VH-VL binders against Coenzyme F420H(2) oxidase (fprA). Designs and how they scored, part 1

All scores and structures are predictions.

Target 1, 148 residues: Coenzyme F420H(2) oxidase (fprA), of Methanobrevibacter arboriphilus (b1a7s3r263to410)
Amino acid sequence: VTIVYDTMHYSTQKMAHEIAEGIMAEGYDVEMFFLHEDERSEIVKSILDSKAIAIGAPTINDEPYPSIGDLMYYLKGLRFERTGIKRKAVTFGSMGGKGGTPASLGKDLGEYGFDVVDTCEVYYVPDEEENKACFKLGQKLVEEAKKI
Positions, changes and structure headers below are counted from each chain's first letter, unless a header gives other numbers; antibody chains aren't numbered by Kabat.
ipSAE, averaged over its two directions, is called F for ESMFold2-Fast, E for ESMFold2 and O for OpenDDE. V2 adds 0.75 times the mean of E and O to 0.25 times the DockQ between the complexes of E and O.
Where letters were taken out, [cut] stands.
The coordinates of atoms that the task and the answers printed are left out; those that the model quotes come from them. Centres of patches stay.

## First folded at step 1 (VH-VL)

Design a10 (framework fv_dargistotug)
Fold by ESMFold2-Fast, scan of step 1:
Structure a10 (fold): chain C 148 residues (1-148), chain A 121 residues (1-121), chain B 106 residues (1-106)
Amino acid sequence: as target 1 above (148 residues)
Amino acid sequence: QVQLVQSGSELKKPGASVKVSCKASGYTFTSYAMNWVRQAPGQGLEWMGWINTHTGNPTYAQGFTGRFVFSLDTSVSTAYLQISSLKAEDTAVYYCATGRIAVAGYYFDYWGQGTLVTVSS
Amino acid sequence: DIQLTQSPSFLSASVGDRVTITCRASQGISSYLAWYQQKPGKAPKLLIYAASTLQSGVPSRFSGSGSGTEFTLTISSLQPEDFATYYCQQFNSYPTFGGGTKVEIK
């Protein structure tokens, strides 16, 4: 399973780690990529080798996130809908205002040939219950990926 | 240039109400939560909670429910803290605070100058 | 809630001294700790976040270290303008502050 995220807020990073713990609790390996530090070619290679992905980005910042847009453009170009196998996906992120980024990313991934299982969005810092929801999101992603 | 400017000091009698304002400028007000932090005379800092500036939904720390109300007027980029049924123990400097990177609820790189609320008869 | 304990509560030091302040958390908070400086009559000023990252504009004589439950703020060569109270704050859950350390310059 491949997790890719970008964050100007530690909230999205915390969510990514909770999702990873949920995946690992089910006995699966996870590769995590931070878009500001990792090379896109390595991220894309990891995604191609995975049955499931999780993509995260916050909506709190008023600045654009070119890195996530760049990744999405590449995922669109790979035409996963042609493979006959739908990789499972979840999207996540934190918000401090308008929100909606995880839902928008999920819609795009669905159009790119992914089977979007669920999305998760929290306000600023996840509380204990929201952290458990992120953990469960990771478990759900793996459970759905087993069906492929 | 980010600035948070608070209203002036208040002297109130027990049982009265007070409303402190915090006017924000230099950034998009509705993109970042506003936090409230209290400091009683000679005491340390105490986080009271935050308000979602887009939805208007407040979150209060334990001990700051009931008499304390966070509200907004987004048309003038201003957050408000109202305290009802004032008690002597409410005497404190009240700060509004926000952060732009690891936003409100994390750490605070922007603070108002503080508003002293004194409750005495 | 997560409790933060600062030590010492008070210290007196001379200009040029190395000053060390400790902050201990009741639970593991990874690196989610910030340090603030508060001068009398003023709002707190952020010095350090993520345990060791210096805020823009803060003098390099300030440094932070630690992870998990034990953190340290160091001022390598105390200056007259460093007379202040220093607070640690965790943001691994809902924010909580330490009790503060008052630094009095001799």
Scores: ipSAE 0.007, ipTM 0.519, lowest interface PAE 13.2, mean pLDDT 79

Design a3 (framework fv_dargistotug; at its last look DockQ between E and O 0.05; V2 from the best seeds 0.00; counts 0 for: pae E 10.1 > 2, placed apart)
Fold by ESMFold2, look of step 2:
Structure a3 (fold): chain C 148 residues (1-148), chain A 121 residues (1-121), chain B 106 residues (1-106)
Amino acid sequence: as target 1 above (148 residues)
Amino acid sequence: QVQLVQSGSELKKPGASVKVSCKASGYTFTNYAMNWVRQAPGQGLEWMGWINTYTGNPTYAQGFTGRFVFSLDTSVSTAYLQISSLKAEDTAVYYCARKGYYDSSGWFDPWGQGTLVTVSS
Amino acid sequence: DIQLTQSPSFLSASVGDRVTITCRASQGISSYLAWYQQKPGKAPKLLIYAASTLQSGVPSRFSGSGSGTEFTLTISSLQPEDFATYYCQQYNSYPTFGGGTKVEIK
C-alpha cells in the first residue's frame, strides 16, 4: 500500500498528482493526504501500513507549511530503523531561489529509517518536462518498493 | 526597504537597441524571480516573462521571444531587459517586479518605478 | 492563457461612495488572484492577494472576495487618494492581467 503525501500548495499539489499517476500506472493504490485538510493520525497510520511514501512541501527558505514540521517530528519518534524493514521514500516540492526542502526532508527521513530513493524539486510551477519527471518518480518509487 | 530601482528613460530611433536595468536592495536577490511587465501609453499591463535569479534561466511570454532578452548580474543584484531592433510599438514603460511568493506562481511585490522607452523618428 | 475581464472599464465616483469592481476569469483560478492600484506616472501597488488577503499597510476600506471565476474588489468609502486605475492579476498559471478599471473623480 503506497501513500502519497502533499501540502495544500498549488505547485506542490500538481507534482503530487503526477507522482500518484505514476504509482497507479504501475498498478498500485495510492492514499493521498493533504496536511491542511487531513488529520495527522490517519496520515501516520497509513504510513505505518505502507512500504513506500512520498512527502512534499514547498521551499520558503526551508519554512514549509506548519503541519509538515509536526509530521516530521512524529515520524522521528517512531524509529522506523528498528522495524527491520527499510521503507522507501521520495521527497518533492517547488522552490524559488536556492531551494533545498526536498533534500532536507530526504536527509531527515534517511535518519528516521527510510531509504530515500530520489527527490524532485521544480522552480515555481512544473512545466511539461517536469510533470513527466514527477510521473517517472512515482514509477521509480514503486520499482524500488518491490525490492523490499 | 525592499526596493527595485530602474535605469532612466530612453529615447531611441527604430532599429536601435536598449538595455534597461533593475537594481534590487533590501532582500536576498537570488531567492525571488524577477518579472518584466510592459505598459504601452494609455494601455494596460502585459506580462513579458521572468528570469530565475538563482540559475539565470529566463522564461518568455508568448510574443516576447526573439527581440527581448532577460539577463542578470547577481554580484550587484541587478536584472536587465534588452530590446533589440526597436520598433515604434515598443514605446512603453517597462517595469521590473519581484515575485511575491518564493516557491510558486505569485503576485508581484515590489515593483520598480518603471523605465520609459520611447521609439520615434 | 487565462483571460481576465474587468468590469467596468471606467467609473465615476464621489468621495465616500462604495465602489465595486469585478474581475472574471476565462477558467477556474481558485483563489489565485491579486489586485493592484496604479496612479498616473506610478508603478502598480499590491492591494490584495489570494483573492481576499489584504497586503500589509493597505487601508481596511479595501476588501476582496470571490473564487473560481468571479472576483470583486470593494472600496467601502472612497477617499481622495483612491482615484486610480485598478488591475486584477491571476497567478494560477503564467501571469495575466485584467484590462483595468479607471476610477475617476465625479
Scores: ipSAE 0.007, ipTM 0.578, lowest interface PAE 10.1, mean pLDDT 81
Fold by ESMFold2-Fast, scan of step 1:
Structure a3 (fold): chain C 148 residues (1-148), chain A 121 residues (1-121), chain B 106 residues (1-106)
Amino acid sequence: as target 1 above (148 residues)
Amino acid sequence: QVQLVQSGSELKKPGASVKVSCKASGYTFTNYAMNWVRQAPGQGLEWMGWINTYTGNPTYAQGFTGRFVFSLDTSVSTAYLQISSLKAEDTAVYYCARKGYYDSSGWFDPWGQGTLVTVSS
Amino acid sequence: DIQLTQSPSFLSASVGDRVTITCRASQGISSYLAWYQQKPGKAPKLLIYAASTLQSGVPSRFSGSGSGTEFTLTISSLQPEDFATYYCQQYNSYPTFGGGTKVEIK
């Protein structure tokens, strides 16, 4: 399972780590990438080799974080919709008001050929219940991926 | 520490142009959207729009297209509001205000001190 | 655009009084509402965001409540420095402000 995210003040990173814990609790390994530090070629390679992905980004300036936009552009170019296999995906992110980034990313991934099984959006910093929701999101992603 | 400092008051004739500056300090300029809010004398607050400080893309509220232009100079952490073909009804205090939370919020903190633009013949 | 209606538009109160200001939205905005204080000749100051979260440094006598379309700002014991105009602002869509409530000390 591949998790790709970006963050500035750690809210989306906290969500990413909680999702990873949920995946690992089911006995699967996670390959996690932080767009700020990791090379796009390695991220794309991991996604191509994975049955399931989780993509997370905060909403900055009422738009998706710029680095995630670049990644999405490259994923569109790969034409996953031309394969007979629908990889599973979830999207996540933090927001303070208008939000909508996880839903927007999910719609785009669906058009790119992924089966988006759920999305999770957290107001500001996830509280204990929202952390549990992220953990369960990771478990759900793995459960859905097993059906491929 | 975190603050927005605006340029001084302006007195202009109808038909002139004005450019208001808003200089940010104490934070990473490109991490937060910059909003513009207008307040006519004795009236309430009116949101004019915002500019994405990372991409430079502006979004204008209805009623603030055409004569109003938002721009940036990221090298000096400054946002600008330019108003062309000034009209008497443009007389107002213009505020810049930072989006309150980096990734998504919609509330405003901090605010600039305001720039009074007076348009009279 | 989402319209915000504040009531009352004007309020006169004595030091120590409990003051309540209401903000009504034309459609549901969940908890995406902020409150600001503006003193004459000054920029607005954020008091509350997310309908009920008090901004750091704001006195505890200020509180916010509500969700959906009905919101309230309460000042539990009015002080002389609270003479100001108060504005609500929604951010469930493009930002809009209420018309303001001017609070004057008797």
Scores: ipSAE 0.006, ipTM 0.548, lowest interface PAE 9.9, mean pLDDT 82
Fold by OpenDDE, look of step 2:
Structure a3 (fold): chain C 148 residues (1-148), chain A 121 residues (1-121), chain B 106 residues (1-106)
Amino acid sequence: as target 1 above (148 residues)
Amino acid sequence: QVQLVQSGSELKKPGASVKVSCKASGYTFTNYAMNWVRQAPGQGLEWMGWINTYTGNPTYAQGFTGRFVFSLDTSVSTAYLQISSLKAEDTAVYYCARKGYYDSSGWFDPWGQGTLVTVSS
Amino acid sequence: DIQLTQSPSFLSASVGDRVTITCRASQGISSYLAWYQQKPGKAPKLLIYAASTLQSGVPSRFSGSGSGTEFTLTISSLQPEDFATYYCQQYNSYPTFGGGTKVEIK
């Protein structure tokens, strides 16, 4: 399972880690990538080798964080729908106002050939309940991935 | 003070079982996962797996399935490692180590003082 | 699993020396790397997390750098109490440790 995320105030990062914990708790290995630190090519390679992915980004200016747009554009060109595998996906992100980033990312992933199973969005810093929700999101992703 | 205190050294025969305890204090036990790390004499650190203290769900690293069992007693903030059918190669110091569920604490801190398990005929 | 390769495995140095230990990951791990110090008969002690963040109470002579696949632990001026074995550990995926670097007295 590959998790890719960006973050502005560490909230989306927290979500990513909680999702990772959920995934690993189910016995699946995780490769986590932070867009500011990791190479796009490595991220894409990991995604290609994964049956499931989680992509997260905060919302800025009522849009997904620009860095994630770069990745999504890359993924679009790879034509995952032609790989013969319908990978499972979840999206997540934090926002400080208008939300919608997870849904937007999910829509795009769907168009790219992924099966988006669920999303998670939080306002500013995730609270305990929201953290648990992210954990469960990871678990759900694994459950769906097992069906592949 | 946040600390983990492990049970004392164990001397066992091959085929026997051992149960090492790790008692946590100074923090909310269920807010952090508990890891187990093995270190054979003169060797490096080896992650054995962890247990989710909130859900009780254990995850075992490759090579530590079957004979190794993680368990909890949350009422006393204690994690346990049980090793059955002990072998000579199980001789090692076993550490428990706290790990957060969140990005700000994905590393191991603190560590227990370690429990030496010696398996000898 | 992600493999961490530390170099060197052994390092002889004198008090006052600048010491650098390298940790290489088999794949990108972002900044999800921690460094530990272990003395004989003692549990590992956290020195650095997030590749470069110094743990509270750790002397400032310790520093960490790197991201992706290449990381370094630096001791600017080795002190007598710094002779120990050092381990890197990644938590980008299931935790794995480097093989360790033993810093010995020259």
Scores: ipSAE 0.028, ipTM 0.639, lowest interface PAE 5.2, mean pLDDT 92
ESMFold2 (binder alone), look of step 2: mean pLDDT 92; pTM 0.943

Design a4 (framework fv_dargistotug)
Fold by ESMFold2-Fast, scan of step 1:
Structure a4 (fold): chain C 148 residues (1-148), chain A 119 residues (1-119), chain B 106 residues (1-106)
Amino acid sequence: as target 1 above (148 residues)
Amino acid sequence: QVQLVQSGSELKKPGASVKVSCKASGYTFTSYGMNWVRQAPGQGLEWMGWINTYTGEPTYAQGFTGRFVFSLDTSVSTAYLQISSLKAEDTAVYYCARGRWLQYYFDYWGQGTLVTVSS
Amino acid sequence: DIQLTQSPSFLSASVGDRVTITCRASQDISSYLAWYQQKPGKAPKLLIYAASTLQSGVPSRFSGSGSGTEFTLTISSLQPEDFATYYCQQLYSYPTFGGGTKVEIK
């Protein structure tokens, strides 16, 4: 499983780590990539080698960073709908104002050939229940990926 | 080479306002959040909040709403902290600190700005 | 609001000693804990993040361990330049700092 995220908000980074813990609790390996610092070629290679991905978006007034746009454009170009394998995906993020970024990313991933099994958005800093929800999101992603 | 350089010390009277600057260099300013941390004389560190350098949206810790305003000027890679209606209890060293992108821990700090409020 | 309790508040040690500082969180914070070093009149410097990951450029004598509610910072062989106050910080919720531990070299 591959987790890719990009954020300046503490909450989205924390969500990414909780999702990773949920995946690892199911006995699966996680590769986590951060769009700001990690090489795109390594991120893409990991995604191609994975049955499941989790993508986290910055909360920035629902405006995407160029790095998220670049990744999404590349994923669209890979034509996953032609591979015969429908990879599983979840999207996540926190919001400080207008929401909807995880849902919009999920819609785009669905159009690019992924089976988006869930999305998760929290307000500002996740509380204990929301952290537990992120952990469960990771477990759910693994359970769905097993069905491929 | 990442650097955060803050404005010089300020001596103010109660009721005045102060504006502290924090100029960043050596990295893409809008790629990291800017945090503000206060340290009263002889005391520990207290997080005041942060500002999203891409959107300009500030988030304040409880106790720092109202009189405290975070702002920025991205054209000169500078973040600002303004305190209005100064009180003696505001006397402290104020630090800006860059939030590390992956972990959001504060990997680079300004040198600090001493604000003294006395009559 | 998550509270961090550091102990001891003060310690004196000789060069070459092993020094351990503890940080206890009021609730489970997983591994979202950092350690900072602050020398008199200077800004804090990041030593360790994610409980146990050493920041680039920090000497290997510093190490961090723990998860959940109990964390430790260890200096395996204290050097003269390690005179400082050390702070833990959690980032599981809005950031909070421990009260600090002042390390004085005998």
Scores: ipSAE 0.006, ipTM 0.538, lowest interface PAE 12.1, mean pLDDT 80

Design a5 (framework fv_dargistotug)
Fold by ESMFold2-Fast, scan of step 1:
Structure a5 (fold): chain C 148 residues (1-148), chain A 123 residues (1-123), chain B 106 residues (1-106)
Amino acid sequence: as target 1 above (148 residues)
Amino acid sequence: QVQLVQSGSELKKPGASVKVSCKASGYTFTRYAMNWVRQAPGQGLEWMGWINTNTGNPTYAQGFTGRFVFSLDTSVSTAYLQISSLKAEDTAVYYCARDLEYYDFWSGYFDYWGQGTLVTVSS
Amino acid sequence: DIQLTQSPSFLSASVGDRVTITCRASQGISNYLAWYQQKPGKAPKLLIYAASTLQSGVPSRFSGSGSGTEFTLTISSLQPEDFATYYCQQHNSYPTFGGGTKVEIK
């Protein structure tokens, strides 16, 4: 399973880590990439080799974080809808004002050929209950991926 | 150079109101959240809440609802803290502080601080 | 509300000593912990965030470690300018600060 996220801040990163813990609790390996730090070639290779992905980004100024847009444009170009295999996906993110980034990313991934299982959005900083929701999101993602 | 410059010290009677200002310079004001932190004499630091400088929406810690109001004047890159119905226990140095990063709207870590405004409430 | 307990509340040490300050959280906070230095009459200064990331411009003798509920700030070789009060602060929930540790140079 491949997790890709971007954040200049800790809320979306915290969500990514909880999702990873949920995946690992089910006995699966996870590769996690931070778009600000990690090389795009490594991210792409991981996604191509995965049955399931989780993509996360915060919403700033009522718009998705810019670097995630570049990743999404690249994923569109890979034309996964032509492979005949529906890879599973979840989207996640934090918001302070108007949100919508996880839902927007999920809609786009669906159009790009992914089977989007669920989305999760958190106001500001996830609390203990929201951390558990992220953990369960990871478990749900791998449970759905087993059906491929 | 990033700077947060606060208004001068205030001496007030119980029941009065005070408005502390925090003027930002050296960065785009609306891209970073502004926090307020209080320190009573001889005591530690206490977070009061934050305001989203892009939307103007404030969030208050539980102990600071009601009498405390965070506001902005984005045309002059200034944040304000107003305290109404002042009480002796409001005596403290009040700091404004900028979030480390603004993605996710606030990090909860503060990379630049104002110099502090001492508010003294006494009879 | 997450409570942070710092220990010791006060310490005196000599120049060149290794100083360690501990911060304990009432519940798990992952790595969402920062350390600040406050000199008398001055605003706090950010030293470390995300438990172990050194803020730009902060001397390398400062380091942070820990995760979950136990965190430490270490000054590897105490200097005269390190006289100050040090605070830990979490943002796993709404921010809260530890009670502070006052470091006096012997």
Scores: ipSAE 0.000, ipTM 0.511, lowest interface PAE 14.9, mean pLDDT 79

Design a7 (framework fv_dargistotug)
Fold by ESMFold2-Fast, scan of step 1:
Structure a7 (fold): chain C 148 residues (1-148), chain A 121 residues (1-121), chain B 106 residues (1-106)
Amino acid sequence: as target 1 above (148 residues)
Amino acid sequence: QVQLVQSGSELKKPGASVKVSCKASGYTFTDYAMNWVRQAPGQGLEWMGWINTNTGDPTYAQGFTGRFVFSLDTSVSTAYLQISSLKAEDTAVYYCARDEYYYDSTGFDYWGQGTLVTVSS
Amino acid sequence: DIQLTQSPSFLSASVGDRVTITCRASQGISDYLAWYQQKPGKAPKLLIYAASTLQSGVPSRFSGSGSGTEFTLTISSLQPEDFATYYCQQLDSYPTFGGGTKVEIK
């Protein structure tokens, strides 16, 4: 399972860690990548070798998301629709104003050949209940990936 | 400079096997997928499948399961196509072609020169 | 599999002519369409990818347009070296090629 995220204020990072804990609670291995620190080629290789992914980014009304945009174009180029199986995906993110990034990423991943099983968006910093929802999202991703 | 160089023409009898090679140079072999395309005499192009150069996993088009095997040797940047139990209908030029999928490229940007396989009794 | 219908299968043209070749997909393929040129005895050469993006080194007289199910390749002013067979290819799913269009001199 591969998790890739980007964040400005740690909110999406907290969500990523909770999702990872949910995956690990089911006994599966997780590779987690932070787009500002990790090499893009390493991220792509991890995704190529996984049956399930989680992608996260914050929503900022007045700015594009270059790092996530770059990753999404790499995923488009990988042509997972040519593999004969649909890898499972979830998208997640935090917002400070007008949201929509997880839904937009999910739509794109669906077009790139992924089976998007859920999306999750929280306002600002996730509270205790929202952290539990992220944990459950990770568990759901693994449950769906087992069906492949 | 990017080059894909294929092995020479083959003349085989029905029931024999053939192995075609495609040697890549001028780029990082594992950054691009390798595709195989067939063209029967006087006919159009037919995609046979691809092999993931990172994982070694082949994927075959519906008509090319069973007798056709894609493999690779990354240490020498070479992809292989093996055809077993050859039939007259396998007579064709076989091409390898790379796909630049990591960079949002959706076409086969470089091709081998082709290998003519003739199956005749 | 997604089927591509290419038309016409054959056309005769003169140097300087504007040539248009059409490719129709059996289902929506967004912009995942490429065009190739093949000369006798040679491997195909990529001309256009992503429906309308010209491959590096390809002359600007070649252009592509369309999205979804209908696509066209246009050669604005045919040159002697352009007489060849042209193929469309979809890359939205397992790749498939159109039947080809042979462009011959009049």
Scores: ipSAE 0.000, ipTM 0.500, lowest interface PAE 18.1, mean pLDDT 79

Design a8 (framework fv_dargistotug)
Fold by ESMFold2-Fast, scan of step 1:
Structure a8 (fold): chain C 148 residues (1-148), chain A 122 residues (1-122), chain B 106 residues (1-106)
Amino acid sequence: as target 1 above (148 residues)
Amino acid sequence: QVQLVQSGSELKKPGASVKVSCKASGYTFTSYAMNWVRQAPGQGLEWMGWINTNTGNPTYAQGFTGRFVFSLDTSVSTAYLQISSLKAEDTAVYYCARVPYYGSWSYPFDYWGQGTLVTVSS
Amino acid sequence: DIQLTQSPSFLSASVGDRVTITCRASQGISSWLAWYQQKPGKAPKLLIYAASTLQSGVPSRFSGSGSGTEFTLTISSLQPEDFATYYCQQANSFPTFGGGTKVEIK
């Protein structure tokens, strides 16, 4: 399972780590990538080798964080709908205002050939219950991936 | 000029409680998380947990639940560590250290307090 | 928790020597590893973050490398002020530290 995220604050990274813990609790390995620092080629290679992905970003200026937009453009170009494998996906992110990035990313991933299982959005920093929700999101992603 | 200044050393008896302070200056307090790190005499560094300075929500590492409490007073840019029911094994230097919210947890502890020695003896 | 194993636990070196310290993670941590220097009675000082990025003000003789599970800290020409204990720390999940490597005078 591949997790890719970007963040300006702890909140989206904290969500990414909770999702990873949920995946690991089910006995699966996680590859985690931070868009500011990791090489695009490594991220793409990891996604191609995975049956499930999680993509996270905060909402900035009522829009997705720019680095995520760049990644999504590359994912669209890969034409996953033609690969014969319908990978499972979840999207997640934090917001300080209107929000909507996880839902928007989920819609786009669905059009790119992914089966989007669920999304999770948190206002600012996740509390204890929201951390548990992210953990369960990771478990749900793995449970759904087992169906393919 | 970023500084984290901790309270002075403490000598306590087993069963007592102690409250260590960490006063921040030279930056916006709520833009950085505050972490606590313990170092027992002659031992290595052990992360205890962190507190979100924007929300006040603490997260504790396993082994530091129950007797340990992280808190804040944002009006004076100060973080606190309280240890109750002190045991001899709590004898250690306790450090506060900040981490920026911008850039995520991949960034390390860039500034540290000078440390507070807590000694628990009869 | 992710465990970090440092080797060696101590080493003896002379001024001018090249020193290498290794840190191994129990699982993949990408490049989210930092190195700290701690002198007796002092707080740790950040040297390197993101495996290979030198902190501002740190001398260029310090360098870091590695990714995934194996990382190294290198001091190209040891100076008198470099005798200290060095710690690695991962931030891919909740932080954990290696056991430390004490660099002593020969």
Scores: ipSAE 0.005, ipTM 0.513, lowest interface PAE 14.0, mean pLDDT 79

